Miniprotein binders against q56419. Designs and how they scored, part 240

Target 1, 326 residues: q56419
Amino acid sequence: MEGRTLEEVQEEVFKRHGVLVPKKELEDLAKALEEAGLLLTEKVEARLKEEEEKLKRERPMRLAGLSYPEGEREARAFLEAFRASYPGEGEEARVLLMPHLEPSRVPEVYGAALAALEKTPPPERIYLVGVAHRPLKEKAAALPVPFQTPFGPALPDLPALQALDALLPFELFNTPLAFREEHSLELPLFFLKGRFPEARVLPLLVARRSPELGEALKVVLRDFPGLLVLAVDLSHVGPRFGDTPLTRTLAEEARRRDLGFLERLAEGEPEAALAFLGANPTRIDGVEVVASLLPLLRERKGKVLAHRLDLEAPTLSAVGAGTLVL

## First folded at step 18 (miniprotein)

Design i59
Fold by OpenDDE base, second read of step 19:
Structure i59 (fold): chain B 326 residues (1-326), chain A 105 residues (1-105)
Amino acid sequence: as target 1 above (326 residues)
Amino acid sequence: TEEERRFEWLFKYAREYLREGYESGHPEILRLAIELFKEALEIAKRTGDPEREALVLWYLAAAYLDLGDKEEARKYAREALRIAEKKGIERVIAWAEQLLRELED
């Protein structure tokens, strides 16, 4: 191991590839390698490369049969049920902010998103911007491959992705393994593909705020028009997230911050929305995404369609979710 | 110390994986979180930090709850409570008690 510990290798692989290799697996590999006189890091890198090569072809479903049905018929029924859970009507969206939380936790919020999509003419392409829950090599990344869904593959818009890459000061097509398990794209994509089966997709992840991304996308959207989707959750409060148990005061603060954030976005004032959050003490998930997309959100007026603060009673914790149309 | 650094890294990313697992419901991600928490737990035990130990035990309980393993969740919640009570860690006492109440129903 060239003097490195298994822990150091694990940390390095995680930082570099956004993948946590189980320690037991590393131990087994190390043992096998000691017998073979090979370096652990080389073998790990080789395996990761094989996984990356798989992701060059397609991104398979990871949450089918768990968060949503695998079968198309059942998936359609699922969509209909979620739409039915929201009693209101939607509005046409040019920008849609929707959650990426487990759908069953906030069905009416996803229902509101579906309601908005019903009023939206089918776009040629969807810019789907999620949150990276794992480290990326760069501030943002894209995976230019088909994403599997129960409704068939969501095909990438390669010309638009290439145009975006050309305008960024970093390599857009980085950290492909970070997409393998990323639910912030998979869950929203289920609903989007179900509603717009013919739309191409640009699956994007943001790890850190990138003003360059917003400026580049503004240019790309001119030549490659489409629906912009921000797949973000809102406040995360309670012990599960390193906070105090949910109290009335904490819940009120979470709601205040969520709604204050969304309303300022609805007014076309994304900078004001970010400023309103300050240090983001309730841990609104979408801050880095919004901060990256400021040029696309400015002066766009819209409407908050839904909001929920979903309580998990066993841990006295809650997650905020919302649907916003611009 | 190196152990302290390792603990902080493990505990940080275990919580991030737990969050991801909770949000998605994906069991493999939860298992990864559990692995990191277990390693963090061993460090906390070796270094003699009961507060960190109690916290990690509570998060393990939460992770097993997310996996649907109520038995293991109860086990870790009880151990979290035991250590927290012994050391007067009021925060963890309250969290562990609540978790146990919900797991008994």
Scores: ipSAE 0.515, ipTM 0.824, lowest interface PAE 1.2, mean pLDDT 91
Fold by ESMFold2-Fast, scan of step 18:
Structure i59 (fold): chain B 326 residues (1-326), chain A 105 residues (1-105)
Amino acid sequence: as target 1 above (326 residues)
Amino acid sequence: TEEERRFEWLFKYAREYLREGYESGHPEILRLAIELFKEALEIAKRTGDPEREALVLWYLAAAYLDLGDKEEARKYAREALRIAEKKGIERVIAWAEQLLRELED
């Protein structure tokens, strides 16, 4: 207790570890600790250290049985169903932009990504770049351990990760706990591992713009060629994500913003894509990823394979998702 | 004030976890968001801020909807509407009426 309030403990733990523990949980823990005579902060930190140690060995599935099937047979059928949701043919990708939104909300968009992967020769490694949903100690991070999937573990490309780490002005392996619950990596990885079971992976999270990450990746990709995957969602509109209820006009504007962004990326003009978003860039969570990876996206032409604005009537809100091949 | 700062801090992160839970469909993340919104709600009630109170109640309704708990969602949406109507908080009236209308379907 140390004369500190539960509020102070909650905020200190968040500041130091990026983990926001509900006050109710701290109240329950404090009650037990008073009986044992132990300090609350030390107990919480001990539990966090235990979780970090587990993450040094492997990253377990967190969304199996929720967003995708746990069993390998059921998982394969699930992929086939998503591929079938997209009526078109894919195109070969050196860079793939795909969503990380719950797949059942935008099945045809994931189907388009699968179609592109069908046309793509199996890579030795996949650079999987997602969006941090928890604070990172640095602008970006990676976790160099096997990520479990229904298709077996996705193994880390340790030489490529170490080469990347050596080129960065910060420690790449800086926030293991941020990877414990991270759907922007787990959901795309499910599809990527199902298609490319032998590929190793570089699981990367971006929290803030890191031009140094893009420059370093450009160097590493030359020596360690592979598929670059940007796992990002597009527009977030409506009361759930702001204060303006979705109308037909606002939905059309969101579709136009998403497509204008993607089409400029497809022309090899990522700076123009970012500029096109104008005053509303925070409504697209992939902005920081794209801004970090500029050197890898310039002068690469491609095609938008799919786009959907997923509408939620109860809150008059929507999330955009798309598949882009470069 | 310190209470206003803490409300904004909790409300910000509760909404971020709600967004994460909605995007991932992960019920544990949604429950985390709910607990943080409940903490923010207690501050709004104690500081006598009906606009913040009605707004947090609406987000609690949306979070329970995401969990599939339609009865809790209706309960929070009705309370949000009651406060918003009494205090003339037009946006929350509209949001709560829409949520309740869709829950009947």
Scores: ipSAE 0.761, ipTM 0.902, lowest interface PAE 1.1, mean pLDDT 91

Design i6
Fold by OpenDDE base, second read of step 19:
Structure i6 (fold): chain B 326 residues (1-326), chain A 105 residues (1-105)
Amino acid sequence: as target 1 above (326 residues)
Amino acid sequence: TEEERRFEWLFKYAREYLREGYESGNPEILRLAIELFKEALEIAKRTGDPEREALVLWYLAAAYLDLGDKEEARKYAREALRIAEKKGIERVIAWAEQLLRRLED
């Protein structure tokens, strides 16, 4: 292993590719490599390259049969049920903020998103901006391949993706393996594809705030108009996230921050929304996404359609979710 | 120390995987979180840090709960509680007690 430990290799691979290789797998590989006189890192990189090559063709469903139905018929019934869970009417969206939390936890929030989509003319393309829960090589990334859904593949808008890449100071098409398991794209895409089956998609992930991304997208949107979707969750509070168990005070603070954030966005004041959060003590998930998209959110007025702070009772933790139309 | 650095890395990303697994419901991600927590646990034991040990045990309990394995969740929650009580780690006591109450229902 050229003097490196299995742990060092694991950490390096994770940092580089956003993939955790199980230690047992590394041990097995190491043993095989020792017998073969090969380097562990080279073998791991070769396997990861094979996985990357698969992702050049398509991104398969990872949460079908878990978070949503795999079959199209059942998936349509699922959409209808979620829409039914929100009793209100939606508004036309040019920008949609919606959750990426497991749908069953906040059905009415997804229902509100569906309600908004009902009032939205079918876009030619959807800019779907999720949160990277794994490290990226750059501040943001895209995967320019079909994403599988129960409604068929969501096809990428390659011309628009290429235009975006050309305007960024970094390579947009980085860290493809970070997309393999990323639910922040897969879950909202289910709803979006179900409503707009013909729309092309730009699947984007943000790991760190990138002002360059917002400026580039502003230019791209001029030539390639479409629906902008921010797939973000809100507060994360309680023991799961390092806090005390959910109390009335903690819940009130989480709601205050969630709603204060969303309302300022609804007023067309995204900088004020970020400033309002300060150090973000309740860990609102969407901060880096919003910070990256400031040019697209400024002066756009809209409406908060739904909000929920969902309690996970066993650990007395909670996650905030919201739907905002601009 | 290198062990301290390794622990912090493991514990950080184990929690991130736990979050991702919880949010998505993806059991494969939860299994990865568990693997990292188990390694972190062994480091905490070797270094003799009962606070870190108790914390990691509680997170393991939470991860197994998310997987639907109540038996393993109870096991780790009880061990977290035991260590926390022995060392007077009030935060972990409260968290472990709460988790156990929900696992007994």
Scores: ipSAE 0.574, ipTM 0.832, lowest interface PAE 1.0, mean pLDDT 91
Fold by ESMFold2-Fast, scan of step 18:
Structure i6 (fold): chain B 326 residues (1-326), chain A 105 residues (1-105)
Amino acid sequence: as target 1 above (326 residues)
Amino acid sequence: TEEERRFEWLFKYAREYLREGYESGNPEILRLAIELFKEALEIAKRTGDPEREALVLWYLAAAYLDLGDKEEARKYAREALRIAEKKGIERVIAWAEQLLRRLED
């Protein structure tokens, strides 16, 4: 309506809000609005503003009943089953790298993370760093609200978040809508809240390298000690993530690349880990997170507890996942 | 052209949502990816681009497979294979044959 095509409305809404509305939904809305005498763009923007206002109060579960059970009892049994899938003992973590991939695809890897959490004293707060799957207005963002889980709400650490915001050259709470659908925070948080029900959380997303985030976090962690969690997946190979079909050679290369990256992090050499990937490129979404958090990872030695390459045979594709304690 | 730009824009974000849907297991995100691929498919058909058409049809098959709809996945994979074979698009032939072989199993 407004002299714009539906295609122009779709692209403008995405540019302004980072939300991509299917053309079919816009067609349905336009038809309803013509019958009611309203404007399409105004209606879409009103809905997005309403959703953003809701997100300023709390972040509801999106994957309950899908990736994990809704009920607390069932959720507890689910966690125990994942822990049981890992036959080893954990190690105490000051920094934990764990995946954010659908847990049922890599249960032993999440089991290893749970083993590490069992050996870790309960932290007052968890710095949970995930990967943005939607555009952020800045290189990184946080959402300072309770995140719902089957174990109750994970409460934000407001003093620590405010301290972090004050040290950054950009507004930390800059893109609430990016948190509406964000599995890189929701899936790890399920496991973290189940193990540490009293810990507050700093839910952080990285879209692009932010060295200033790492520097600021190093300062904040000194005043507000806690567990640092990097929720990242490793290699992405195959047609669904590019156009090169998985072969035995490429799978072996992906495993070597993932392990080489993790092993260098375990030696306290994050720059070497990044350089190793530069020589052997693959789509590891943890690169931007590691590059942002260098000051927190240097000279910190640890151990790789688990690694798996999740093979999806129908499309000859794979995703790497690992658990590393530092 | 403007249609080529719009195809690339849709195709890029449809694949990003497909990846997100696969990683999260969220059927709403998978359905979003499917709608975006269908918009891209319409452009490929209208502009007479069989390579883009076959490629998008294959991604639709993968998306429906992730959604658990094996029949729609099979349908789109067969269409992708048919067009790819007719036009000699070897990568899509291989990808579609692999997907169909696994759907038979």
Scores: ipSAE 0.761, ipTM 0.900, lowest interface PAE 1.3, mean pLDDT 92

Design i60
Fold by ESMFold2-Fast, scan of step 18:
Structure i60 (fold): chain B 326 residues (1-326), chain A 105 residues (1-105)
Amino acid sequence: as target 1 above (326 residues)
Amino acid sequence: TEEERRFEWLFKYAREYLREGYESGQPEILRLAIELFKEALEIAKRTGDPEREALVLWYLAAAYLDLGDKEEARKYAREALRIAEKKGIERVIAWAEQLLRELED
């Protein structure tokens, strides 16, 4: 601690415990603790470096056996059950907004996304844009490695990722450890890989709005056409999220804000969608992704296929989820 | 103070990890949130802040509920309620009563 002397430590210990520790002994102990501290830091950093090196080869499944089945056959049946939970028909998507919330909480919303994918021609590549749940060194990041799924590895589109990296004012391939445990990519990818097993992927995370990402993606999509997927959840309300307990009024407000946001996106008016939310009082996590991807969302009309507010009675909290095709 | 800064830091990231664990259903992330809340709880106890103590205890109850550990959830919710009732912390009284009500059956 700045400004704290060994004399102060010695006097405090003496006053509180009646033991006088020689200053030389305190100096030696402080030096030994600093040396031990540095050794512990080195060991932790070496362990993290080893995990980073493993991630340079592949990204393993983290939610298999938890959010979806490990085995391919069981995973296929699981996927079809989610499709069956949505009674409607899909619409063809050039841009798909889908949730990344635990699928069992909003099965009809994932079913709607699957319905849209049924109507969509198989893309050569998927631009999968999720929300960073860990700090990133830059506003956005990508991990250019195979992502394991029960349907086989989702292979990275290396040429498209390199083209994107070249256009950005920052290193795109940063913060690989942020991808080790990232459900906003893994959960949507399970459904996308199940439907488009041959598509390559660009796994992208947004931590803060990056207009330069949207501008770069607009250029890359011309040369490397593909399906753009925004994997975002909507309102987060209630005590879990630092808010007041869910009331009928708060639930209605969350639904109003979710649907107003999605409907304006469906009109091809992403700036209007952001303006509608203002200060984002119900904490829609798609705001930073939409704000980053404005050039890709303007003048694209589409349809909201599904919306649900997942209510959790024990904590009087809720999370909104929706499926939008553009 | 340094302890106030450390409490706010722990509480912020514990809540972020709790949200991530709730959204993903991943037990390891929930366990990380629990450990951060426990560190924050010790600071609240040491600094004699019953409002922060009751609030952290309630988040621990929510985290254990997410893990499927109803007994630990009930234990922490009861302790949150006890402190909140003793100190007149109305918001946490209501939150803890609701959680305990839903845990009954």
Scores: ipSAE 0.756, ipTM 0.897, lowest interface PAE 1.2, mean pLDDT 88
Fold by OpenDDE base, second read of step 19:
Structure i60 (fold): chain B 326 residues (1-326), chain A 105 residues (1-105)
Amino acid sequence: as target 1 above (326 residues)
Amino acid sequence: TEEERRFEWLFKYAREYLREGYESGQPEILRLAIELFKEALEIAKRTGDPEREALVLWYLAAAYLDLGDKEEARKYAREALRIAEKKGIERVIAWAEQLLRELED
């Protein structure tokens, strides 16, 4: 192992590739390598390369049968049920902010997103911007492959993705393994593909705020018009997230921050929305996405369609979710 | 120390994986979180830090709850409570008691 511990290798692989290799697997590999006289790192890299090669073809469903039905018929019924959970009417969206939380936790919020999509003419392409829950090599990334859904594959818009890459100061097509299990894209994409089966998709992840991304997208959107979707959750409060148990005061603060953030976005003031959060003590996860997309959010007025602070009672924790149309 | 550094890294990313697993319902992600927490737990035991030990045990209980394994969740919640009571860690006492109440129903 060139003097490195298994723990060091694990940490390095995680930092470099956004993948946590189980320690047991590393141990097994190390044992096999000792027998073969090979370096652990080389074998790990080879396996990761094989996984990356698979992702060059397609991104398979990871949450089918868990978060949503695998079968198309059942998936359509699922969409209808979620739409039915929101009693209101939607509005036409040029920008849609929607959650990426487990759908069953906030059905009416996803229902509100579906309501908005009903009022939205079918876009040629969807810019789907999610949150990276794993490290990326760069501030943002894209995966230019088909994403599998119960409604068929969501096909990438390669020309638009290429145009975006050309305008960024970093390689856009980085950290493909970070997309393998990323739910912040998969869950919203289910609803989007179900509503707009013919739309091409630009699956984007943001790990850190990238002003360059927003400026580049602003240019790309001129030549490649489409629907912009921000797949973000809001406050994360309670013991699960290193906070005190949910109290009335904490819930009120979470709601205040969530709604204050969304309303300022609805007013076309994204900088004010970010400033309002300050240090973000309730841990709104969409901050880096919004900060990256400022040029696209400025001066756009819209409406908050739904908000929920969903309590998980066993851990006295809660997650905020919202739907915003611009 | 190197052990302290390792603990902080494990505990940080275990919580991040727990969050990801909780939000998405992905069992594999939860299992990764559990692995990291278990390693963090062993470090906390070796270093003699009961507060860290109790915290990690509570997070393990939460992770097993998310996996649908109520038996293991109860086991870790009880152990978290035991250590927290022994050392007077009021925060973890309250969290463990709440988790146990919900696991008994």
Scores: ipSAE 0.547, ipTM 0.836, lowest interface PAE 1.1, mean pLDDT 91

Design i61
Fold by OpenDDE base, second read of step 19:
Structure i61 (fold): chain B 326 residues (1-326), chain A 105 residues (1-105)
Amino acid sequence: as target 1 above (326 residues)
Amino acid sequence: TEEERRFEWLFKYAREYLREGYESGNPEVLRLAIELFKEALEIAKRTGDPEREALVLWYLAAAYLDLGDKEEARKYAREALRIAEKKGIERVIAWAEQLLRELED
């Protein structure tokens, strides 16, 4: 069978780079090329390389004007409104688990995170660990560039990132294109930068559990102390996620799993939290992140500040979100 | 078959992009999901799998809902319902009916 199909090229590029190139764009490229398959792939890779080169300078906002305001004044008002949505007081955090769901869906959960941050002395650096919603070349990755926010750029801690890379058995600085659209970093970073404008950031993504990451971070944190943030959602249930419609029983199960997971983390028993989920039938998002960070979560006592199972009525689906301080 | 393999890949990652788009509200990601679902839909039609067809149509409706395009969402939800009713796919009937009820308000 001679030349690869456009579909094969699309699949290959996606697997390799975590980027879906629209079929129409591939068709246009193919038409411009007298040859298909390898040449098309090379052309696509060349374009993606150009995008990677842009990401060597900075990561621009993708969700400004959508999920949060673009302007600084409006962004500050947004933060205040979210803080106001949580009536409680926070606690000092050394580890913060917070959501990465669209903020308007779970405002009080983000409010709880802000409440915790109010009680937290400004860290020198923030280790922000998100979930890779796209494939990574390695189990985890980092992007060592400024991330744009309405409050100015979140600057990377290059020395700490380099120290982390040196301790990992794989290249940490992989799959830069996976960061381009990744909301699991962008959304929590908005709140973090707004509260701690001077903190440097280590933007990290986890695709698969990496025990090596947790061990390496444990070492790095000794020399480069900072706030650890797990940006993870909890259960995903209903038809949107390939499940049955939300029922009382399903909602109760989702809450049971979410809270059982968070409570065990609050008790300093992350292995017990993972074991409690088993096969993870309600699809808790943060499993691979927690599994990667076990050394940093062990024996830390904390408190669950907020939890919500947010219903989307049109699709009879729901997403769990929570805020935990350790 | 190769078509079956392609369908499974498309349908898997379309749902992942839909999830990402839903969680973030990013319309670009939603458009990518829609593209993959549309290709999956064509395969389902060619292979004569009404269950897959109806299911993909429902997910397309959900994706257009997320984009704020209620008209297209209704169109795909109605088509999902039509196929599901014709073939007795009860779960998709219920999901499509619910989506249509919410889209009328």
Scores: ipSAE 0.640, ipTM 0.866, lowest interface PAE 0.9, mean pLDDT 91
Fold by ESMFold2-Fast, scan of step 18:
Structure i61 (fold): chain B 326 residues (1-326), chain A 105 residues (1-105)
Amino acid sequence: as target 1 above (326 residues)
Amino acid sequence: TEEERRFEWLFKYAREYLREGYESGNPEVLRLAIELFKEALEIAKRTGDPEREALVLWYLAAAYLDLGDKEEARKYAREALRIAEKKGIERVIAWAEQLLRELED
């Protein structure tokens, strides 16, 4: 029976490459291979190797025309509209926490991030730390290639990435296919590249807490100073996230949890921020990032510029987003 | 069982990709989530598990809603409600009624 084999191929490919191939696609490939006499696993591996080779050259835009405009002029106007959605002033950032949620859902939060970037001197490089949405072979990963944007390619800081790789107990460039679809890097990068077109980037993903990443980054930042950006969303509540339907009381609790977390980070107390979350019925995707970057967040005071809990009524679910400068 | 393990694996990653699709607005990620939920649905039906079946049908409704396909969203939400009502699965009854109410207008 081939059904079992297809299931094994699907699970093995996902484990090995972080790519989840629908069973229907594997069925179509298997049918096509009847003419060639080639094994399905071999064909899938060949396709993934081809995609991985393409990623060694550049990372193309995936959300252009969807989450942001494809053309440079339209992208610039889009960015200015988001800045205008936030009525406040920014603060200079050495560390910026911003969301990676679809921008149209929380425009004033992205506007606050833009306000902070407006007050921040142009950095030579940006350490952009997002959340892995696919399995990584190690706790963290990076992709050392140009990332395309409507403002031109965001170039990798190869010397800084190599310095980071040398300090880690694992290979930093370990799961390139995990970067093929990654909005936690692509969406913040759109705003960062629009504001700092000359800055090079270290695109980093965290899957599980990696204290060694934070320790290594602290060393690298001394030799290669730059802006640290944590691209994380806050509370995820409601049925779409495996939780109870949102009520007015639960929404208010989620807002208090988000703000309590951010306020403790703003006091330079990241361990207290993590402890505050406790046995929380809400889920914050930034926990693993913050836990990995403790050495960079301690004793660094700042300000929460914006926070929103965005409600989706059809499923009584919500996602929290915020902008914090340190 | 192996079928139970396979269902939980599919259901876990389908929900993770539904979350990613919702957060990014990427229709390709949403379609991937839909295909994984459909694979999980086949297992729930074959194993005669109405709670898992109703739950997966509701997530399919949410995924189609995110994709902008209100007709498919209504179809899956109605089927989730039908099964949940027959089997007394209170959680899914409430979730499906809310989704359908929002799709009325």
Scores: ipSAE 0.774, ipTM 0.912, lowest interface PAE 1.0, mean pLDDT 91

